# Designs tried in a protein design chat: VH-VL binders against Defective in cullin neddylation protein 1 (DCN1). Part 14

Target 1, 240 residues: Defective in cullin neddylation protein 1 (DCN1), of Yarrowia lipolytica (q6c0b6)
Amino acid sequence: MVRSDWRAQEIRRVMTFTGSKEKTARDALEKFDWNVEVAIDHILNTPQVDLSGASKVFDKYRNADSDEIDLDGTIQYITDLGLSLEEPTVLAVAMTAGSPSVGTFTRKPFVEGWAAIGGDTLPAQQKLCRSFAESMTSLNADFQKIYKFTYGFLLQEGQRVLPQETAVDYWRLLLTGKYEHLDKWLSFVTEKYKRNISRDAWNMLYEFMLFQAKDPSLESYDEDGAWPSVIDEYVEFLKE
Key: E = the ipSAE of ESMFold2; O = the ipSAE of OpenDDE; V2 = 0.75 times the mean of E and O plus 0.25 times the DockQ between their complexes.

## First folded at step 5 (VH-VL)

Design f44 (from e5 with heavy chain L102G G103Y I105R T106L I110T; framework fv_ciduvectamig_arm2)
Fold by ESMFold2-Fast, scan of step 5:
Structure f44 (fold): chain C 240 residues (1-240), chain A 125 residues (1-125), chain B 110 residues (1-110)
Amino acid sequence: as target 1 above (240 residues)
Amino acid sequence: QVQLQQSGPRLVRPSQTLSLTCAISGDSVSSNSAAWSWIRQSPSRGLEWLGRTYYRSKWYNDYAVSVKSRITVNPDTSRNQFTLQLNSVTPEDTALYYCARGYMRLFGGTYFDYWGQGTLVTVSS
Amino acid sequence: QSALTQPASVSGSPGQSITISCTGTSSDVGGYNYVSWYQQHPDKAPKVLLYEVSNRPSGVSSRFSGSKSGNTASLTISGLQAEDQADYHCSSYTSSSTYVFGGGTKLTVL
């Protein structure tokens, strides 16, 4: 639709008063029948983020029939971000863009997630991904967030525990090069534990990795302490 | 842990529809870590991937160009299985048919980690 | 072309090493790190041997290794054993969201 001159003036007025972008001002004005005062109040009392840039990125990769980024679109998208399809940084993208499942992005979480951190263009998202990759080279707070996010990301509707095969595969992806005793943990899980993996088991491995790094001999490990049974069983396995 | 069990007719007449079923145990047909494929093997063509179905908010299908006009791969969530339907078969469709799980990690890695036992289908009058 | 090129046959003696090549294009092997290798014994379904070029599933011997350079992926089997005698198939993801296989390679040991 063609805009009139007076609408352009009201859009500028709302933008000046609120600091919002043109689209945010226009959408608020249209929602409230071009009542400037109500539109200003709405913007000031509703957190506003310009979604148009991230929406254009989504449009480049989406399947037009489904309005979703499917597996093919995801492969192209991750490649265009400058990422290897199998690096942990891909999980940071999934977390940021609210991916509902492996190989898929949906419009609203993708657009809102990227917009919230300034990912308004593909180059901006590429820069953010380089920052993610740099922050995730060791067991640090950013890595821990992605590690913990991954468990929930992999759970399907109705699941309360991860299949062991899935957990093992993603531990290899996430922890290779970061946990010296990864092969021992995976041997324990596959050969001795042989159960599906709870959220607590997933999360407590991370705490145990930090503990073992500080006490490699496990001399300060207290089996009567607060560690969950899965870690107690693992420590017994390590002493065999 | 994951097992795929195939069933269906072993003899099909030319021009008819070839229909095979693959029953899944140890995983869900709607698993977000899997895509479910049909792959056939013949002496003349070797292994040939035919198509797959997978669930990501909705059901998707991908099909090989050579069969795209006459193939359907359908999931059945209630029975935890998926089927191959191949229309208008010719003697060239005679092959050993496998169902397979394509395991998917992250956004775009699938490899066929579990295979059904195979069904030899002969297309002959 | 979507079919991948493998040698029809290779042979070696016990204890030797052999390499099987798998050549495609930039739209499959060259474009993605989604090359997998399958071992097939007579009258058996294929079994995954390597995935994503070089990764081994649990239970696969370290004698099996994979690599890729440009449009060619390679499977190397070191310390050949009689049980390695089988057909070996490579597969790759394609830019069309499909999969292609190589023609297969018959490995004869001894």
Scores: ipSAE 0.274, ipTM 0.648, lowest interface PAE 3.7, mean pLDDT 87

Design f46 (from e5 with heavy chain S33Y; framework fv_ciduvectamig_arm2)
Fold by ESMFold2-Fast, scan of step 5:
Structure f46 (fold): chain C 240 residues (1-240), chain A 125 residues (1-125), chain B 110 residues (1-110)
Amino acid sequence: as target 1 above (240 residues)
Amino acid sequence: QVQLQQSGPRLVRPSQTLSLTCAISGDSVSSNYAAWSWIRQSPSRGLEWLGRTYYRSKWYNDYAVSVKSRITVNPDTSRNQFTLQLNSVTPEDTALYYCARLGMITFGGIYFDYWGQGTLVTVSS
Amino acid sequence: QSALTQPASVSGSPGQSITISCTGTSSDVGGYNYVSWYQQHPDKAPKVLLYEVSNRPSGVSSRFSGSKSGNTASLTISGLQAEDQADYHCSSYTSSSTYVFGGGTKLTVL
């Protein structure tokens, strides 16, 4: 027997009007207190992404008790993506999937992040990761986004600055082969600067690397300009 | 830089609880890029991983099937240490016990990069 | 016995190269690139030499190298030195999200 339910009717109306899938229609209706007009407007004015595929990928790796991908799930997941646990490309995955910390993922950022870029299946995510890997081979706009993301990803609750040893480890991971003077920067930071690393210091190193690549002699460097003091101190160190 | 120092009784009677402590310096027991394990070594079984604890917004604990019913690994953030509690011990639990850090640069942590000095525990009546 | 199979002993002379094998199954060594090698001197804790098959931590000599083929991982020590005389243990992550170890190999430098 066909049972008429007002919710099912409203879901069908939204689906018919928008061409959306049942879950998309239901989610929009629930979000807007079952207001059909508002749900339709939302769907028509928002790019449609299928969350069900990415949700199934999450389900494969999650701990059923916590509904989180924990350390064990992360190891299996990164392995199935075809990645090494210590390659820079995993930071692109962390950014894309909204990982809150090393070795974990939560459902909403994972599902929404992957769905937004077509990561609806494990093979699709593997293909996207190959593209990410290409972006991690040189200094470019995509690499810079991952580089900047990494600072916040590494901060622990209550931290305002990153411990120097952690910053050094991740600069080695990210910048080896990409910055000719990396060893000098690391020597400056550990032997002369000797302070924890601010977000501004982390971000401005990237800008300085681009500047130094265009002006290796640093002839156009203006110490009275807008560079932060950490870069001014580094330039003084380089001239000694 | 990271150092792990172990303490606890070296002699335990059968049916009692084995309790060992691992004090951490150079890192935090609640660091979001480390996990803290207990591993034992005996002539008959070699090296055997027993369990771990780690913090990522909440505490997680994982245990080897062989000891799961008798083992607890507990963190103590106030003293920056973690403990092993192994209940109902038998002579087969006689072993050299190590605490170890499972360290990670990006994800996972699949190797033990720092180890405590080891504690030889004998289970005998 | 241990979950992973290693030869009980191996020997070499100073300056030579030796290889130690570590054989598991498709659920550990064969299924993952997460093999670690540890060096243990008498009365001391193990020290990591290699991780993820072939990666070296800071401070580990380039004389230590690793490889994997199918279900077998290998540790190669080139230019043998007297200080290399020790026990060598392999370890692998497993499909059960646990860690297993080999029985250990005693290296004698003659």
Scores: ipSAE 0.611, ipTM 0.807, lowest interface PAE 2.0, mean pLDDT 88

Design f47 (from e5 with heavy chain S33T; framework fv_ciduvectamig_arm2)
Fold by ESMFold2-Fast, scan of step 5:
Structure f47 (fold): chain C 240 residues (1-240), chain A 125 residues (1-125), chain B 110 residues (1-110)
Amino acid sequence: as target 1 above (240 residues)
Amino acid sequence: QVQLQQSGPRLVRPSQTLSLTCAISGDSVSSNTAAWSWIRQSPSRGLEWLGRTYYRSKWYNDYAVSVKSRITVNPDTSRNQFTLQLNSVTPEDTALYYCARLGMITFGGIYFDYWGQGTLVTVSS
Amino acid sequence: QSALTQPASVSGSPGQSITISCTGTSSDVGGYNYVSWYQQHPDKAPKVLLYEVSNRPSGVSSRFSGSKSGNTASLTISGLQAEDQADYHCSSYTSSSTYVFGGGTKLTVL
């Protein structure tokens, strides 16, 4: 029994029917016990992503001993993407590549995340980063996703709230030039509120920025409404 | 407001182990937005980066090639501090030793934003 | 014998501008925009003055500016004041994933 020849034939059948690459066909066949019909159905009904390109990019920057991109690898990687280490676009990269924390990347989220959006080569990732940079210039749906992602990205094991100093630094990074009253918000948080920042407080600031843009006088603000207490306290601060 | 406080001056004999401590306030040694370095300064070699430690789900340590075989940088989360151990010291290790933070607002600690006051280390018999 | 080359000393009078150079190679200063400048007064720790070539931390005077051309980064101090008298150190990230420093420049305000 020539198993290698038989399996090669089944791989070719799946590739021919689906248009997939050899690895995609092989992985699907292995997952479904070499059932060609089930593997074909799975590939056709699941968006196919070639992981080999993104995996090669990861290999360029990883530490060989840990199989992770550590701080050194991250500095080289962000440089090669054409980004500054202090620009908000780096947070879009962290979200896309599933970075577990600042300055590190792990193989599976990096490879799957980039492959899902066509980031199969360093030049393709550079082009995608230019698109991300455009999304980071104003308040929009893509920016809001990155803004919300950032809170969880900064939380450490066992933390339920973000230290105020960290929240302030990343609000400056993300909201400078996008929220007219940022300095007043930061003054309120540091000088009057003086508490660590919950996920709800982080997320609801974004909704409040949109509300204040539509109603700058805050005349329609209802303190008995659904706003969290931190926003109620901020509105009181603004009216004093 | 971050502050780094170092132990006082040291006189060490050649072949002994140098041990220095840096106590952190205003931040955590396990902060995922920081990395913690040792840098020394001597008239003959100027400023010289020695190594760093940082936490991202696990501890990482990086060391300069010139000292890699003799150096260990260790964090202590219970005391919120980190230490330098340098083995088999020679007179060439005589220097002012600083601890410093690599701040990582985004993704790469490439500059030292807060420094300890420095510890003078003399290696002589 | 520092990895980055700086003049040992520079001098100027109050109100003048001076420039301090920092020359490396394509594997450090020329390869990255990750040059930092540190000011060091006698018996004190270095203090970051500029990072990423030209960025100023909060509280650093606009009289301090940075630039880079090829393998040479430059620190310019305009409107010299007596308190600017200090040692100035440049630093760069390298292709070997380490940090290197210049030999330092002693600025004398005459």
Scores: ipSAE 0.672, ipTM 0.837, lowest interface PAE 1.7, mean pLDDT 89

Design f51 (from e5 with light chain S95R; framework fv_ciduvectamig_arm2)
Fold by ESMFold2-Fast, scan of step 5:
Structure f51 (fold): chain C 240 residues (1-240), chain A 125 residues (1-125), chain B 110 residues (1-110)
Amino acid sequence: as target 1 above (240 residues)
Amino acid sequence: QVQLQQSGPRLVRPSQTLSLTCAISGDSVSSNSAAWSWIRQSPSRGLEWLGRTYYRSKWYNDYAVSVKSRITVNPDTSRNQFTLQLNSVTPEDTALYYCARLGMITFGGIYFDYWGQGTLVTVSS
Amino acid sequence: QSALTQPASVSGSPGQSITISCTGTSSDVGGYNYVSWYQQHPDKAPKVLLYEVSNRPSGVSSRFSGSKSGNTASLTISGLQAEDQADYHCSSYTRSSTYVFGGGTKLTVL
């Protein structure tokens, strides 16, 4: 026994007090039996994001039969973002939108990921991608997050280590122009190491690049220290 | 490193089903960094893309409109291969058939980086 | 009958440069930067030379370069060599999420 006019008034009150949008206020009120105080407390103590804008972007590119952005939708989407399909910035998009694998997106991670950073429209996502592209030009904290994300993104179902040729391709994509000794590292892994690449090996290369930038002679490198064996072998290779 | 090896009949009678197999080495048919296509070549039509299959949490198949009603591209993970089935063939389907990989770095998949050796199929009575 | 238009043949002498055109529409070549070029020697499968208009896979000579203006993509081969004698095919992604090819161009090195 509730009336629409009374409910509309309570929705407006919750919106006014919290600054939330109508749907957020309505959903909270419905969840807590139209108790205004409890709904307000819930909204103020629970981060709220508007998912509708990002959901409309997803709808533009999805395959209607599967409700997924498949390979065809991904090509159109990345093109509309103003990106090349093979530039490092698309890995920032994959991380942000929670892509499960190369060439696909699913609704929930896409919508939640973009909404969380204000990617509520295609133009807003284009602007965010320009910011991502700036972060991809040098070694920095944002680049490191994307670099580390990439390993897991490339692993196939059941894989615990990444095939060497895949790791080499993505190291070239990510580190060209950012690591002076990239060609030496790639020669080491293909000609000497010859093993599949663990997550630790992938992650510790980043730390080693930072170390080598501060100590190019490797004079302070401690072979008896905490570096993993792959880095110890690489340092031996460099000193040959 | 990646190699594609084709097998199947070289002579098919009109109205029958053309069936070809492409065996993959150096990659997996379920690789999340690849898609697998069939392309044919004839003197009159040149190169013509027929269809593809690829795995991303589920299998996807895409087909050219010209053959969509009579074509199936099927993966076989146990044998690491994929097949082409083309129903109700006519002499117009006489061509050199290739399997090919669309390799993907980030969200690529726009070019064919590895090709099989080709299988010349003649449709004749 | 091919979706993309290429000249049937081109010829050049060793050391010279030649250019092969590939003309489509705004729904393929003009609408996307997803043009690829393939080299095919007799009795061999096609081999990728260029992708995304101008990008070279590793191992492809810098003598091969690509460009695009409007609805026309172009492959240029500089410092022409005898082994460049082959058929050349262009390809483009389309608005219909398919791939189309040109009719092919036979290059003769005189």
Scores: ipSAE 0.595, ipTM 0.799, lowest interface PAE 2.1, mean pLDDT 88

Design f53 (from e5 with light chain G31R; framework fv_ciduvectamig_arm2; at its last look DockQ between E and O 0.58; V2 from the best seeds 0.62)
Fold by OpenDDE, look of step 8:
Structure f53 (fold): chain C 240 residues (1-240), chain A 125 residues (1-125), chain B 110 residues (1-110)
Amino acid sequence: as target 1 above (240 residues)
Amino acid sequence: QVQLQQSGPRLVRPSQTLSLTCAISGDSVSSNSAAWSWIRQSPSRGLEWLGRTYYRSKWYNDYAVSVKSRITVNPDTSRNQFTLQLNSVTPEDTALYYCARLGMITFGGIYFDYWGQGTLVTVSS
Amino acid sequence: QSALTQPASVSGSPGQSITISCTGTSSDVGRYNYVSWYQQHPDKAPKVLLYEVSNRPSGVSSRFSGSKSGNTASLTISGLQAEDQADYHCSSYTSSSTYVFGGGTKLTVL
């Protein structure tokens, strides 16, 4: 039996037992190294999300010559969502749809990301965007995810650290109205620290903001704690 | 700081190809937050966008309809530059040509934030 | 695509406020908030003043502000100074995935 014939049989077997489509069966088999039992169990225990709706939305904006949404498609898409590119909510969209870089989307992460949260139609996605916008108004768990996502999203090819200017701009975008001491932080970064921003620094600032909100006097701040040096330096700066 | 330096001939004969180069410093032609454009300016037509090239996992090129059949914008990653080729030129193509960066760095804005010094190209027999 | 409509010229005295209009269509200025303004001095390349209707890049004076209503965007220059004498160009993204510019406005400071 040619390997191709065996695989076809296994796919049919999985389809028969699960009632799944061929693609679903194939994907599961491939994922679990063609273990039929494990594949069947996976399919039966994993909610099947209909991806067709989100896929149709993707098709509306994809490049005519490729299976990707390009810059123009992105502009149209964001516009149709009722957003502008300057809005921080766009970062939530980028995160949800798994955008690899500014102004582009690929089908799989787009479709899976939206479908996972009920974004099967453009109106549904518009509604979700309104929810995203609401989450952007305070320091909360959803915002923290977007905040952390943003660092990697902004990195250029070959960059390991975020340029200071870029970090400053996006801190203004993301933290204005959410961090009382934002101006002090930005002053520290630009006037004292004067370095590019690491992922650790970026992420730990968020933790520090939460910490500082609970202890404004910073009496409980421990320099021997798990804080990066940049935060230690910032605390020193604040005491001056 | 980003700088764009243009080079190329300033005189082109009718039916020939106009060729310009824009050298980039302070940024990469393959930047994920930029699109590299050519714009020309003339008293009769004002400022006119001609085309762009940009990299997002792959290269994309877009051209204005008015010159689409005659224009090519190519990146050169090895030299960190991009070029303009405009074929079959006529006196109507006489203009001041600019290379520019379409900036998407700051808050995802769409605007031309950096410009070359400009190159006056005259099409004459 | 037809150019955006700007007045050919405007003038003002030092200290005054002037406004330059940029009128497009429902396919450009009216559809998108991607309107930008550029200042161009003689023998110089255009310099961006505003993007996305009203945002100022770093280093741009607060004297420059922008707004949009319907198909018309506006640039306002307050506290007019002699150095503001220049050509001003508006630009907008279009539904055809292109960029359109206005005809330009010559500002004279009296």
Scores: ipSAE 0.650, ipTM 0.856, lowest interface PAE 0.8, mean pLDDT 93
Fold by ESMFold2, look of step 8:
Structure f53 (fold): chain C 240 residues (1-240), chain A 125 residues (1-125), chain B 110 residues (1-110)
Amino acid sequence: as target 1 above (240 residues)
Amino acid sequence: QVQLQQSGPRLVRPSQTLSLTCAISGDSVSSNSAAWSWIRQSPSRGLEWLGRTYYRSKWYNDYAVSVKSRITVNPDTSRNQFTLQLNSVTPEDTALYYCARLGMITFGGIYFDYWGQGTLVTVSS
Amino acid sequence: QSALTQPASVSGSPGQSITISCTGTSSDVGRYNYVSWYQQHPDKAPKVLLYEVSNRPSGVSSRFSGSKSGNTASLTISGLQAEDQADYHCSSYTSSSTYVFGGGTKLTVL
């Protein structure tokens, strides 16, 4: 009636070889169908990320009655990072910590996001924020990730497209000093296009900005190419 | 662009409940980039923040300690408005009441960018 | 009673510069840069002039400027004009997670 202790034996073997705790060994075995060799390989080749430091930072700012950083906690946290609430660098923080929306953080994305890049203490996070600010001074791949993240971050529940006024505000925030023709783009959007902004339009503006920097006269622009119609309309607006 | 239009009684008797409404146009009460507050103004206390409501996957409320036992701020998404309920009023609650938006372009607005027109409420028998 | 202290009144002549002070504590003005200034004309709602100490929203004249030192924030109005005659309120975020306001300053343009 008693089953053999095969599972307990496999757990002990994984623990002995890897030095892991029982829970870690059991979780890996369960994940990989109790294949000891694969479970050992997984544990040994998986970086051991210590979440305790970032978790302590989260605890400092969470609401006393919940496990969330609410609006007041966010204000205090961003202030302690040495950032202005209105500067674009806060969007890099939101992306890193997986913020679901303006003024809110939840524990798991916050802790895992910071731990993954060494943000184990508030001073470490402060230092990383200075690096974020430097990476956001030009149109580069790191800034593009933050730019693309921003669209989904700003969408409200039930929205499929970003309201034009919100998009204009965040284009000013993100692109001032980075896109020579920003004022022209914003004029086109508000005066001629007059529609809410799709994710594709938002994302493809970045690609167009890079294209235009290399071809300011737009001599190689192909209206029949892969550009969304909003970019075709903008190019026509630029020729006026 | 954004407009806040207030309504509610101008005279309330002591011990009754003060109820005011703020209708929003040009924005949504459930906006994930705003918070909606009530602020009152009297000659003796000046401007005084009372409380707010805001939506981030769920509704949150925060209230000033001085009124926390008597105040409720409720959103109404179907009418795109929010209300102030202040129970057990006394003559000290006589004030000009404003609703206001706390705008949030990024991680948090710290200023009130749009205000209602104000409603003078007198608490007297 | 207001949590932030402002002078009750200030006066100036057209073309002059004037400064309105707003004094708080180490728990508000002294801790945070989240100080705002509001202009309020008679029978009108307040209108924001400055936020985060010195930032001007779109449409606010560069004649309005702000600064902060220690627990005291200041609003400066240069080139004073008749239409500047109004009440001016400061506000600050506080470490107790509330918003506090000054008592207001009546500016009289002579």
Scores: ipSAE 0.615, ipTM 0.821, lowest interface PAE 1.8, mean pLDDT 89
Fold by ESMFold2-Fast, scan of step 5:
Structure f53 (fold): chain C 240 residues (1-240), chain A 125 residues (1-125), chain B 110 residues (1-110)
Amino acid sequence: as target 1 above (240 residues)
Amino acid sequence: QVQLQQSGPRLVRPSQTLSLTCAISGDSVSSNSAAWSWIRQSPSRGLEWLGRTYYRSKWYNDYAVSVKSRITVNPDTSRNQFTLQLNSVTPEDTALYYCARLGMITFGGIYFDYWGQGTLVTVSS
Amino acid sequence: QSALTQPASVSGSPGQSITISCTGTSSDVGRYNYVSWYQQHPDKAPKVLLYEVSNRPSGVSSRFSGSKSGNTASLTISGLQAEDQADYHCSSYTSSSTYVFGGGTKLTVL
């Protein structure tokens, strides 16, 4: 007779004990077969991030008809972050905010991504972007994370490999001033290799750059080691 | 090399729909590094950006306020092309119409890097 | 109506330098570094010369340079050549999320 009233009461009970919002309480109850004690334990043991601030930032740039940040919204947003559209730091923003593709953002990944690192206001996001920009100035662990993310970000639905022209453009964007032998690598891939670029080739170039920095003559390079064939071919190219 | 080739009627009567097609070679209309625009040029108004379409997990369309109520820009992935439809035309829509690619956003990307040959469309009875 | 103001014409002799201005407002040229310059020869489509104020696409001569101060962007052509005779159009992104163009400048090489 009062089936809906019973569930509403349990939802309110979970909300009262945890301080959670109605949706969080309902979702936990549904997940644990309306077991209030288990739902409460789950919520209390699962960190709740405050999404309201990041949602308000998203609302400023979204297209109201689609509830998405489209290309125009992205241009305004990146400008307000204090970044140039040509700047590699935009890729750190894309990774942080879970951008599905160049020039667009969707609500859930944007809000959750920023909230997870304290990006609750536009000024907070601007401060985080200044930190990201510092990480983009040299080869380091944060830069490597953005570098590896970029490959998947650029792949289109159904693609297993990245078109060579695209890879070359983004290697120039990311590695200019950071890899002494970039022009040699780009010459190798365009004039000798002439194939589309696999994820392994993209990722292993980074490891090879670190290796070559320690051993510029490549005398310790082990052709029988675990390097992929593309790197073996590149080293052979360099010996010419 | 990217090339854009335009086709469509050069004469349209007032109140009818202006329809032009832009065929793409050397790139895909669904490329996630491009957006595809229509721009027109007339002696009285100069160059005017009209609208664009682009694919980023789904299709997006953006239109200039001045034509938003009358314009549609549609992609066709099977023929690798996109079209302009401008409804309820008047003699003021007489112009040289260009399709153009908007370049890569993160890599030097707020400009029109490749243009079609242009199509002069006259709106008269 | 041109949203951006350019001089209607400019002239120079071979080997000289000329500058073309493009004046907007604080809502376009003054706000964004997204100013582009296009060269248009008679009966041809416009061709991009500069983007983001001063960036040059591959194949564009280093004789073409760009700058911006306040609400005014400028295109400078050094070492003028006969083939530079053309119309030059500036463009900017705007706070209304659109693109606007200047009226165009006809360059005559004397």
Scores: ipSAE 0.650, ipTM 0.828, lowest interface PAE 1.7, mean pLDDT 89
ESMFold2 (binder alone), look of step 8: mean pLDDT 91; pTM 0.925

